# Designs tried in a protein design chat: VH-VL binders against Protein FAM13B (FAM13B). Part 17

Target 1, 190 residues: Protein FAM13B (FAM13B), of Homo sapiens (Human) (q9nyf5r23to212)
Amino acid sequence: IPLDELQQGGHPDNEVPFIVRHVVDYIEEHGGLEQQGLFQVNGNAETVEWLRQRYDSGEEVDLVKEADVPSAISLLRFFLQELPEPVIPGSLHIHLMQLSQDYNNEDEFGRKLRFLLQQLPPVNYSLLKFLCRFLANVASHHEEIWSANSLAAVFGPDVFHIYTDVEDMKEQEIVSRIMAGLLENYYEFF
Short names: E, the ipSAE of ESMFold2; O, the ipSAE of OpenDDE; V2, 0.75 times the mean of E and O plus 0.25 times the DockQ between their complexes.

## First folded at step 7 (VH-VL; framework fv_roledumab)

Design v2 (from v1 with heavy chain S108A; at its last look DockQ between E and O 0.07; V2 from the best seeds 0.00; counts 0 for: pae E 14.0 > 2, placed apart)
Fold by OpenDDE, look of step 7:
Structure v2 (fold): chain C 190 residues (1-190), chain A 125 residues (1-125), chain B 107 residues (1-107)
Amino acid sequence: as target 1 above (190 residues)
Amino acid sequence: QVQLVESGGGVVQPGRSLRLSCTASGFTFSSYGMHWVRQAPAKGLEWVATIWYDGSNKQYADSVKGRFTFSRDNSQDTLYLQLNSLRPEDTAVYYCARDSSGYEDWFAPYAFDIWGQGTMVTVSS
Amino acid sequence: AIRMTQSPSSFSASTGDRVTITCRASQGISSYVAWYQQKSGKAPKFLIYAASTLQSGVPSRFSGSGSGTDFTLTINSLQSEDFATYYCQQYYSYPLTFGQGTRVEIT
């Protein structure tokens, strides 16, 4: 389902898709985020598929009873990956890749990134902002286990639809760098 | 000689529409982002809209969003601003301006290095 | 939106004077500030960018300084052709915004 069609079912305050809000809330409350490797462990494929189908069908889901944290994380990632268009639209993706030219100029890198973020559709911006807030908080509260870079490495490919078996390794590095920047400087960009 | 020339201004009633044009010469038009800036009589400058070199990116001031439409024809070296649902507060001299960043800066505009002479738009009953 | 507040709104000066115009941003914007000169009935003219870099062809008596929130345009020795209205502008983020302008009049 396209992201713009999901906003009607999102949270009334920030227009984030319900599934994203619900899963993130569950992770924040029950995730035990102090566990090393939590975001790197794959959830149960059957559980993730089961949850996905139920959310798609509009059924009520009790994540506390029906899911585990790894499966919830995988569900979130899968949601991002399965969007018809990545959170960062393809039209902007190529421009974000050009930001690598400004790696040595943080001010200019940041300025350009801010302008590009302002080009996002409202629903995309809201989702990105919400996701980055979540991840930035994880990095802030569990800095000893989860750095902005480590979280960026996990979720960056999902946000940009970059996959190791297809896309250039250089793109993965750039995506991670951008995502890490957004997490480290969340309040500067959002 | 680098030059921008606006046209299309005039006097219209509220609620009506007007289309402004800006013709560029003396530089590679398709390599530059472009802007509209307006100035009400005896007032300051107000940014209106920005369009990037290939038209892939458009930004509008909140005061005109939903009413004004920015476009460009790079084959004709021409910039357009469609003004719909005009209001008295839209009365101003409208300037087109070239972005100083050039092609390499992508979606991040800088300053306005070249300006047209402006075209006057008057909205009154 | 980032507000750019200029001071003063207007003042009188004489040829030869050192003139200073200030622009304050409502938040930190690094050095992403430009200055323009506008004479009556004419389009603005680009003077300075990056807060302190003089545009090509602009007389050296013009200079800019500042970073963060406070910026200054200085005319070291005012000439007869410098009587005009000056505007600062930020390009840190959308929406692009101008100061309200400073009119430099002849005494």
Scores: ipSAE 0.726, ipTM 0.878, lowest interface PAE 0.7, mean pLDDT 92
Fold by ESMFold2, look of step 7:
Structure v2 (fold): chain C 190 residues (1-190), chain A 125 residues (1-125), chain B 107 residues (1-107)
Amino acid sequence: as target 1 above (190 residues)
Amino acid sequence: QVQLVESGGGVVQPGRSLRLSCTASGFTFSSYGMHWVRQAPAKGLEWVATIWYDGSNKQYADSVKGRFTFSRDNSQDTLYLQLNSLRPEDTAVYYCARDSSGYEDWFAPYAFDIWGQGTMVTVSS
Amino acid sequence: AIRMTQSPSSFSASTGDRVTITCRASQGISSYVAWYQQKSGKAPKFLIYAASTLQSGVPSRFSGSGSGTDFTLTINSLQSEDFATYYCQQYYSYPLTFGQGTRVEIT
């Protein structure tokens, strides 16, 4: 379902799809976020699919009763993976290489990344901002276990729909670097 | 002063090959993504291929994928398009174009701000 | 592939007229649209990006508008040098695609 359709109540600059808000709120309330490997384990596939179908149909979901934190994380990731277009649209992917030219120039990298964000549709920007806020908070409070780089490696592919088994590792490295930059410097960009 | 100059067009029979080149001057070639765009006689514009500034990523239109190969030589400020297994429907003027993404800002990163004069490729029996 | 459909295919006009050209995308593409002018026998000239932003050096009589699926190029008070073919182009995703063109002709 396109992101515009999921945002039915919407003032685009401050709203995200209900499933995203609901799942992230659950994770923040109930997740032992210092657990090693928490963002790297899969939730139960049947549970995740069942929850997904209920959210898609508009049914009420009680995550406390019906889910666990790994399943909630898997559901969030599945939501990002299954968007018809990625949060960072494919049109922006064709110029990702420019950022790689500025790896040694933090100011230029940041300026170019900020302009990339300015090309996002408002609904995509709101979702990215909300997701990055959540992940940056995880990194800042659990830095011994979860670095911005480690979270970027997990969620970067989901945000861009760029995965190693289809393409060369170079694009995945650029994606991970961009995502880590957003998490490390959240308030500079959002 | 900024220029793109295509060459290598000509008349060939179906199934044959040609190699097009595009020489750049007046700008830092290695900082820009580049494209080929073609235009059949009395027809509109068709994007053909894109290459990143360092050649690490290449994208092709479905109509040419597997037959055309885009490359660049940043030491000579030159682009190449190898046209293999040519078909009559490949008949067109072929333009090389600079991606506007070489601007310091991303503001128009996917438009074609500098175009060459074009080189004509005719595929006929 | 995202289809870009321009209309009209041609338009007869006189100097001083207001000309409107439309471009419709087969899916939502936000504002990722560029417009080009091409005169016979010449390469295209870049006019507009981001649907509505004029490239430096483009006369202010040109304007663009739209988002989502519907986009418009407007020439307010057509000049003699504006008789040409105009193309829209999406850069939302690969493959990059152009509209079929709109020919602005002398009456």
Scores: ipSAE 0.000, ipTM 0.477, lowest interface PAE 14.0, mean pLDDT 80
ESMFold2 (binder alone), look of step 7: mean pLDDT 92; pTM 0.944

Design v3 (from v1 with heavy chain G33A; at its last look DockQ between E and O 0.03; V2 from the best seeds 0.00; counts 0 for: pae E 18.2 > 2, placed apart)
Fold by OpenDDE, look of step 7:
Formats: sequence, C-alpha cells, structure tokens
Structure v3 (fold): chain C 190 residues (1-190), chain A 125 residues (1-125), chain B 107 residues (1-107)
Amino acid sequence: as target 1 above (190 residues)
Amino acid sequence: QVQLVESGGGVVQPGRSLRLSCTASGFTFSSYAMHWVRQAPAKGLEWVATIWYDGSNKQYADSVKGRFTFSRDNSQDTLYLQLNSLRPEDTAVYYCARDSSGYEDWFSPYAFDIWGQGTMVTVSS
Amino acid sequence: AIRMTQSPSSFSASTGDRVTITCRASQGISSYVAWYQQKSGKAPKFLIYAASTLQSGVPSRFSGSGSGTDFTLTINSLQSEDFATYYCQQYYSYPLTFGQGTRVEIT
C-alpha cells in the first residue's frame, strides 16, 4: 500500500502509519533494548506474516499477546521494505548519492541533506522523522550496545530499499552515512 | 553575456491568473537551478520559488504554495511561473534569478548571482 | 523559517565614510549568507556569498564577516555609487529568506 494512502490510518498528530506507531510503541515498552543483537535477529516468519495480514485487514492486534520483539522489529522492517516507494523516494536517491562528494565538509554535507529532507513528501518526512527519533533514542540510551552506525546499517537499507549485494558498495556506504548522520544529529535535522 | 529577461507582467483583478516567463541567455541554462524572487512596492525582497536544473524538484514559499506553479523548458532556455488565484498582496516586481552554485549543487541552492530586470504584476480590483 | 533581522533600516552617510550593516539570523546558519545591493528602480546586484567571499567584479571596499548568527557588511570608504539599499540573505535552508534591507542615503 502506498504511503500516502496509509496516512488516513496514521496518527493524527504526526501522520505516521498506525502500524509503525503501534509497533514502535511496543518495542519501546517491551523490547528489552539492552539485549545485544536484538535488531539483528530475525523474527518468526509466520508470525510476521500473520501480523502483517491482520494490520492490512484492519483487525485489532495485541502485540503483547500475539507477538515477540524480534517479530515486531521484523514487521517494522518488512513494512518499510514493502512500501511501493522507499521512504526516501527514488527521485531523490541520485541526489543523496552526490552527498558523498561532501564527506570532508560536514557543514555542506549537513546543509545539502537538510535541503533534501525538505523535499520529501509530508508523509515520507513524518515517517522518517518518527523512525529516526525512535532509533536515535535507542542509540542515546543504549549507546554501549547500539551505535548510530549499527542501527543505520540495519534500517538504512529498509529506508532506501537497498536489498542485495548487487547494489553498488558506494551506495550502501552513503546510505549508511546518511542514516547514521540523521541519528547522531537528529535534532539538527528534524 | 549572461542575461535573464522576464515577461508576462500586467494588471489583473483578484482571483485571476497570470503567466510569467523568464528567458535565459549566455550560459548553459540546464545546468543551473533557477529562482523567482518578488518585491512589493517600497518593500523588501521575498523568495517565491526554486526549481532544480532539470525541473525534477520544486520549492515554494508558503505564501504562494498551492497557487503558484513553477516550471522550466530547458530546450527553450525559459522559466515559467503560473500565478493562479492572485491576491492584492501578490502585487510586486517579479525577478527571475540564477542560482550561484551551478551544476555541482543542483539540488541545494546558494545565492542569486544573476538577476533579470523584473516584470511588474499588479493585482487590484 | 529563519528570520534575518537587518539593522539599521536606514541611515545617512557621506562619501569616504566607513559604513557597517548588520544582519542577525534567528538561528545558527554557519556562513551561508549572501549580500546584495539594490539601487532605485534596478534589480539587486550580487555582492558577497559565504558571508565573506566577494563576488567577482565587486570593489574591494566591500567586505563581509560573521558566522553563526551575526553577520556584517562593511563598506570601507563609501563612494557616490554606493548609495543604495542592501539586503542580506540566508541559504541555510528553505524557505530562503532576506533581511528587511538597509537604505544608505547621502547626507
């Protein structure tokens, strides 16, 4: 389902799809984020699929009773991956790749990134902001286990739709760099 | 010689539409982001809109968003600003301007290094 | 939106004077500031970018300084052709914004 169509079911205050809000709230409350490797563990495929179908059908889901944290994380990632268009639209992807030219100039890199973020559709921006806030908080409160870089490595591909080793190594690098930057400097960008 | 020439200004009633044009010469038009900046009589400068070098992205001031449409034809070295639902507060000299960053920063504007002489738009009942 | 507060709004000066115009940003914007000169009935002219870099062809008596929130345009030894209105502008983020302008008049 396109992200703009999901806006109707999103949180009225931040326009984030309900499934994302619901899953993130569950993870924050029950996730035990002090566990090493939590974001790298795959959830149960059947559970994830079952949850996905229930959310798609508009059924009420009790994540506390019906899910586990790994499955919830996988559900979140799967949601991002299954979007018809990545959170960062393909139209902006080429511009993001050019940011690598500014690796040695933090001010310029940041400025260009801010301009690019301002080009996002409102629903995309809201989702990205919400996701980055969540991940930035994880990095901040559990920095001994989860660095911005490690979280960026996990969720970056989902946000940008980078899936396989077939993609350019440079592309993977810049995606990670951008995501890490957004997490490390969340309040500067959002 | 690098030059920008605006046209299309005039006097219109509120609610009407107007289409402005800006013709560029003396440089590779398709390599530059372009802007519209307006200036009300005896007032300061106000940014209106920015368009990427290939027209793939457009940004508008909140004061004109939903009413103004920015476009470009790189084959004709021409910018267009469609002004719809015009209001008296839209009365101004409208300038087109070239972004100073050039191709290297085609998605991140800098300053306005080249300006046209402007075209006057008057909205009055 | 980032507000650029320019001061003063206007003042009188004489040829040969040292002139200073100030622009304050509502937040930190590094050095992403440009300055323009506008004469009556004319389009603005690009003077300075990156807060302190002089545009090619602009006389050396013009200079810019500042970083973060406070920026200054200085005209060392005002010339007769310098009487005009000056504007600062930020390009740190959208929306792009200008100062209110400073009119430099002849005494």
Scores: ipSAE 0.661, ipTM 0.850, lowest interface PAE 0.8, mean pLDDT 91
Fold by ESMFold2, look of step 7:
Structure v3 (fold): chain C 190 residues (1-190), chain A 125 residues (1-125), chain B 107 residues (1-107)
Amino acid sequence: as target 1 above (190 residues)
Amino acid sequence: QVQLVESGGGVVQPGRSLRLSCTASGFTFSSYAMHWVRQAPAKGLEWVATIWYDGSNKQYADSVKGRFTFSRDNSQDTLYLQLNSLRPEDTAVYYCARDSSGYEDWFSPYAFDIWGQGTMVTVSS
Amino acid sequence: AIRMTQSPSSFSASTGDRVTITCRASQGISSYVAWYQQKSGKAPKFLIYAASTLQSGVPSRFSGSGSGTDFTLTINSLQSEDFATYYCQQYYSYPLTFGQGTRVEIT
């Protein structure tokens, strides 16, 4: 389901898909975000699948009664994973090699990262901005449990659709660095 | 009344620069993304650039990327377009336009609901 | 870049006629289409967004339709003030692009 199709409604405004807003609001309201490992545990697979089917069919979902925080997090991640085109489109992945050259040159890395964000379609930018604001807030308020680096490791693959099993892959490293940079410097990039 | 007024157009030689401005009135300027669109004589419309409400997010057409710089001053309700290294093909009426959706913290949709009357830029030797 | 192809490039019509203008996108763009009217020497006027939603103050004789790649603008009873050039515009992705325009002239 392409991201542009999820923003139907016929109005020319710039907002994120309802499922994303709904799930993030639930997570923020029902917290426990200080719990170690929360973003790294899988929600109940049956619960996540059932919720997904109901959002897909347009049914009313009451997350307070029907979900828990791990399943809401899993649903958010599953949404990002199932986009036909990742939030950072495949056409932009070629820039990843260039960014890796500037790991230790903070000014140049930041400049090139800002350039990458400028290439995003408006709908992709809006979703990325919303997601990064949520994650940056988690990192800033729960710093002793959740670093920008740890959250980037969880959500980076979902944003880029780069999931390889090999932890030493260069692509995985740059994906994590990009996401961490966006979370640590949210107001400079968005 | 909602109004956009462009200025700064003129006749200039290739390779030179101009600075266009657009003054807004009648709406909360800092809540809107803004755009530049141009139209060469007897030709169609071409999108040039977009700037987000706070000036931090900017997008450019490929034909002007690296030569044009879009900025805004929210304290004066004014847009600026710096046109550097001008070419004859940049000859056009330049319109500023308001994005159709006011959205303070979001990247805007790109339908253009309010347009200025335009300012003419002629690049000729 | 997404190409927007309008047809026809121009045509002649009389007051009272029903006119249709088509716009075809080079790829699927859902309903992210706007339409504009431009009279000679004037700035464009916003008519329609989201393929079919009329902007406030636009006469009901204007209508839009389409989704995916094929879009139409229809004027159901052409008035003397409707002789103009009409543009479609996609806002699905960067770069934003317009159709080449369709000029509606008096026969």
Scores: ipSAE 0.000, ipTM 0.452, lowest interface PAE 18.2, mean pLDDT 79
ESMFold2 (binder alone), look of step 7: mean pLDDT 91; pTM 0.938

Design v4 (from v1 with heavy chain G33Y; at its last look DockQ between E and O 0.02; V2 from the best seeds 0.00; counts 0 for: pae E 13.8 > 2, placed apart)
Fold by OpenDDE, look of step 7:
Structure v4 (fold): chain C 190 residues (1-190), chain A 125 residues (1-125), chain B 107 residues (1-107)
Amino acid sequence: as target 1 above (190 residues)
Amino acid sequence: QVQLVESGGGVVQPGRSLRLSCTASGFTFSSYYMHWVRQAPAKGLEWVATIWYDGSNKQYADSVKGRFTFSRDNSQDTLYLQLNSLRPEDTAVYYCARDSSGYEDWFSPYAFDIWGQGTMVTVSS
Amino acid sequence: AIRMTQSPSSFSASTGDRVTITCRASQGISSYVAWYQQKSGKAPKFLIYAASTLQSGVPSRFSGSGSGTDFTLTINSLQSEDFATYYCQQYYSYPLTFGQGTRVEIT
């Protein structure tokens, strides 16, 4: 389902999809985020699919009773991956690649990245902001286990729809750099 | 010479609509970001909207979001600003302006190097 | 939004004077500042961009300086045609914003 169609009635605030909010809340409350490798463990495929179907059908889901944290994380990632267009639209891809030219200039890189973020559709921006807030908090509270870079490595491909290690290394690098930057400097960008 | 000419201003009641036009000449119109800037009587300058050279991106001031629509016709070297749901606080001289940045610099509109003479919009009951 | 605060709002000066107008940004904006001159009843005129680069055709008596949050427009020797209102503007991020303006009047 297209991200813009997930908004009931075209809410002017372009709120974050319910599934994302619900899953993130569950993870924050029950995730035991102090566990190493939590975001790298795959959930049960059947459980994830079952949960996905229930959310798609508009059924009520009790994640505490019906899910586990790995499955919830996988569900979140799967949601991002299954969007018909990545959270960062493909139309901005060429411009994303140009950001690499400013890696050594913090001011210019930051300005360009902010400019890029301002080009996002409101619903995309809201989702990205919400996701980055969640991940930035994880990095802040569990710095010994989860760095901004490690979280960026996990979720960056989902946000940008980079699926394989065979893809352009430069693309992977810039995606990781952008995500890491957003998480490390969340309040400067959002 | 490089020139911008605004038109379409007038006196309207609150809630009504106007459509402003800006005709460009003397330069490759399709290569430039374009802007609208307004100035209320005896007040300062306020940015209103920016449109990319190909119209692919548009930015609006919060004060006009949802009410104003920015567009361009590169085949006619013309900008348009559709002013809907007009309010008294929208009363101002509206200027179209060319961005000072070159075509190749996507990451930022810069300053406004060329300005039109402006067209006056008055919203009053 | 980034707020641009100009100082002073207005002042009187004489031909030949050195004039200084300041603009302070509410946050760091590097050098992404432009300056304009507006005469009564006319459209603004582009003077300076990138905080210190003089636009082609602008007299050399005009200069700009600053980076980060504090910026300055200087007219080294005020001429009769320089009496006008001046505006700073940031283009660091949207929304683009102007200072409130500084009116330079003749003594």
Scores: ipSAE 0.115, ipTM 0.684, lowest interface PAE 1.8, mean pLDDT 89
Fold by ESMFold2, look of step 7:
Structure v4 (fold): chain C 190 residues (1-190), chain A 125 residues (1-125), chain B 107 residues (1-107)
Amino acid sequence: as target 1 above (190 residues)
Amino acid sequence: QVQLVESGGGVVQPGRSLRLSCTASGFTFSSYYMHWVRQAPAKGLEWVATIWYDGSNKQYADSVKGRFTFSRDNSQDTLYLQLNSLRPEDTAVYYCARDSSGYEDWFSPYAFDIWGQGTMVTVSS
Amino acid sequence: AIRMTQSPSSFSASTGDRVTITCRASQGISSYVAWYQQKSGKAPKFLIYAASTLQSGVPSRFSGSGSGTDFTLTINSLQSEDFATYYCQQYYSYPLTFGQGTRVEIT
């Protein structure tokens, strides 16, 4: 389902989809974020899909009773992976890859990246901003366990729909660097 | 009604110049990347040039780089393509096209979702 | 520049047939492929982006697949309005390039 069709109606701005806000709030309130490997483990796939179906149907979900943190993280990642278009649409990837020529000139890179973020639909921008705030907070509070680079390596592929294969290795490096930059410099970009 | 209308095509001798225009209507022109794509008679499609929504970045096919100049006037919702040093191989129908990526329809990718009807450029000696 | 090679260059088909057109990139381009339909004398029509996602309003008989270097456009149960030339296009990097086209003709 497209992101703009997932937004709650009647809000004064483009807030993130309820499932994303609910899951992230759960993780922030209940996660043992100091656990090594937490963002790298998979939750039970059956549980994750069952939870997803209930959110899609509009059913009430009590994540404290019905999920654990690995399943909530997997649900968040699955949501990002299953969007018809990635949070950073494929059409923008041509410009982002060209930006790699500028990352030795960080002022120009930052200016062009900020311009490209403004090309995002409002709902995509709001979701990216919300996700990056969450991940930046994780990195800042747990930096000995979770760096911006390590979180970018986990979530970058999901945000861009770019995953490891032979033809994607340079592309994945660029994606991870962009994502890490957004997390490290959150307030400069959002 | 979303519309792109090209003009300025014609018959010209090799080495001469021509200026194409494309007038947009029915959408927020200044929010979209725009392109020129050409098609030689009975041939396939060839991308010619891209311009960012604000004109700050321009990209050209190697076959036209240094000879063609792409510009836009967002106050008049108009694109311009200056064709200099024309060659017989530049003979084609020239289409202006809207990039599917824009603030209005961001769920669309880098593809050419709105096309004009094209304007014919013939370069013959 | 990234070369896009379509196969076949043309073929004849009947209504109801399943039609498959392939497109191969000269290097890896992830899923940055679009497909277009062009009828004689008209501008191209946008069909598919990101290799597999249908543009709004495109009939469900069209589908796309692939990643990396190999991509496929499939028409399940060809209709009379589907006789046209089809182009793939990569948007992984500049210069943007199209395949040479595949003509689908009536038997």
Scores: ipSAE 0.006, ipTM 0.456, lowest interface PAE 13.8, mean pLDDT 79
ESMFold2 (binder alone), look of step 7: mean pLDDT 91; pTM 0.938

Design v5 (from t46 with heavy chain Y108A Y111I; at its last look DockQ between E and O 0.02; V2 from the best seeds 0.00; counts 0 for: pae E 16.7 > 2, placed apart)
Fold by ESMFold2, look of step 7:
Structure v5 (fold): chain C 190 residues (1-190), chain A 122 residues (1-122), chain B 107 residues (1-107)
Amino acid sequence: as target 1 above (190 residues)
Amino acid sequence: QVQLVESGGGVVQPGRSLRLSCTASGFTFSSYGMHWVRQAPAKGLEWVATIWYDGSNKQYADSVKGRFTFSRDNSQDTLYLQLNSLRPEDTAVYYCARDYGDYWSPYAFDIWGQGTMVTVSS
Amino acid sequence: AIRMTQSPSSFSASTGDRVTITCRASQGISSYVAWYQQKSGKAPKFLIYAASTLQSGVPSRFSGSGSGTDFTLTINSLQSEDFATYYCQQYYSYPLTFGQGTRVEIT
């Protein structure tokens, strides 16, 4: 389901889809973000699928009783992966190569990255902003475990739907640098 | 195809130094945290040190802290462990191991080398 | 440091047996446990991470379970190549620690 339809389905707040806000709030409230490898550990597949089906059907989900943090992270990542259009739409991917031409020009890179953000549909921008705030907080509060680069390597592919392959390694590097830049400079871009 | 090969072990007297190397092949070395784990004769496994994928963070077991220095050269796909002020209790097979976690160290050790033997005796 | 205590230290078993090895952490460590197999004179072999997830290429007769403090490794139908020493390892926090090992011997 497109992002604009999902955002309208949230009961308490229409800035991001309810499932995203609910899952992120759970992760932030229940801690454990200091554990090594947390974002690389897959949640229990049966638990994640069962939770997904309940959110899809509109059922009430009590994450405190029914999930753990790895399952919540897996659910968030699955949500991003299964969007019909990535958070950064394919129509904007041409700008990735143009951005890479300015890696050594800090001001121009920043201006082009802001241009990319301005091209986003409002719902995509809101979701990206929410995700980047969450991930930037993780990186800033758990610096000995999580770097912006490490979180960008995990979530960058999900945000762009560009996954590591031999042919795609250059694009994955660009995606990772963009995501890391957004996380490291969150308040400058959002 | 993925391989780690340790070298530099030997027999030395207490108080002396050795430098161990570990060469990697078959994977993108600069994406992975790396570890040293040792095993004394007829004993269990003991974690020695961890280094992040970019070398920005290093952690050591208390038994070796201040004496051992872990480093990596991502341009040569090589790890180094400098063993200073060696003691008889440092006698062990030393393994290098790759962190499973791909940018996330520590996680678990999915690829191990064959080990190199360090013997400290007078 | 988090202590990982394995039980039993050793036992004898026959091909086809179901084998269960336990590992107890001195504090809660969620599911941040790995299991390794080591044959004499060889490097350890990675079997399981996240307490229950099998590494690619590990036979399905191996399984892991547990969360919190109590973890198990199970071999459902022991094969001749499974006689080895098994270690659990926590990666919840530094220092990283292994259990003392469980040796599975042929009868």
Scores: ipSAE 0.000, ipTM 0.470, lowest interface PAE 16.7, mean pLDDT 82
Fold by OpenDDE, look of step 7:
Structure v5 (fold): chain C 190 residues (1-190), chain A 122 residues (1-122), chain B 107 residues (1-107)
Amino acid sequence: as target 1 above (190 residues)
Amino acid sequence: QVQLVESGGGVVQPGRSLRLSCTASGFTFSSYGMHWVRQAPAKGLEWVATIWYDGSNKQYADSVKGRFTFSRDNSQDTLYLQLNSLRPEDTAVYYCARDYGDYWSPYAFDIWGQGTMVTVSS
Amino acid sequence: AIRMTQSPSSFSASTGDRVTITCRASQGISSYVAWYQQKSGKAPKFLIYAASTLQSGVPSRFSGSGSGTDFTLTINSLQSEDFATYYCQQYYSYPLTFGQGTRVEIT
């Protein structure tokens, strides 16, 4: 389902899809984020699929009773991956890749990235902002376990729809740096 | 020499439409972002719209969003601004300007046309 | 939107005077400020970018300074051709915004 069509099912104030907000809230409250490798482990595939179907059907889901944290994280990632178009639209992707030429000029890199973020559709921007806030908080409160870079490496490919078996390694590096920058400087960009 | 020439201005009633053009010469038009900036009589400068070098991205001021449409034809070195649902407050000299900086991100305006006057009055 | 508050709105000066115009941003914008000169009935002229970098061909009596929120345009030894309206502009983020302008008039 296209992201803009999910707006009605999202939070009315920030346009974030309900599934994303619900899962993130669950992880923040019950995730035990002090555990190493939490974002790197895969959830149960059957559980993830079952949860996905229930959310798609509009059924009420109790993540505390019906899910585990790894499955919830996998569900979030799967949601991002299954979007018809990545959170960062393809139309902007090429320009984001061009930002790599400004790696040695942080001010200009940041300025250009800010302008690109302003090009996002409202629903895309809201989702990205919400996700980055969550991850930035994780990095801030658990910096001994999760760095902005490590979280960016996990979620960057999901936000940009890049895949290790298809995409160039350079592109992955660029995406990771962009994502890490957003997390490290969250309040500067959002 | 580098030059921008606006055209298409005139006097129209509220609710009507105009189409402005800006013809570029003396530089590689397709390599630059372009802008429209307007100035009401005896008032200051107001940014109106920005278009990326390839036209893939367009940004508008809130005051014109939904009414004005920005486009460019790089094969003709021409910039266009379609002015719909015109209001008296749209009365201004409209300038096209070349972006000084990056070809896709806005910077300063280094080259300006002489402007074309748009008057909206009943 | 980032507001650029320019001051003063107008003032009179004489040739040879040192002139200072101020522009304050409503938030931090690093050095992403440009300055323009506009003479009556003419299009604006690009003077300064990056807050302090003089555009090619602009006389050295013009200078810019500032970072963050406070910016200044200075004209050392005002010349007869410098009587005009000056505008600051930020290009830190959309929407791009100008100051209200400062009219420098002859005494």
Scores: ipSAE 0.677, ipTM 0.856, lowest interface PAE 0.8, mean pLDDT 92
ESMFold2 (binder alone), look of step 7: mean pLDDT 93; pTM 0.950

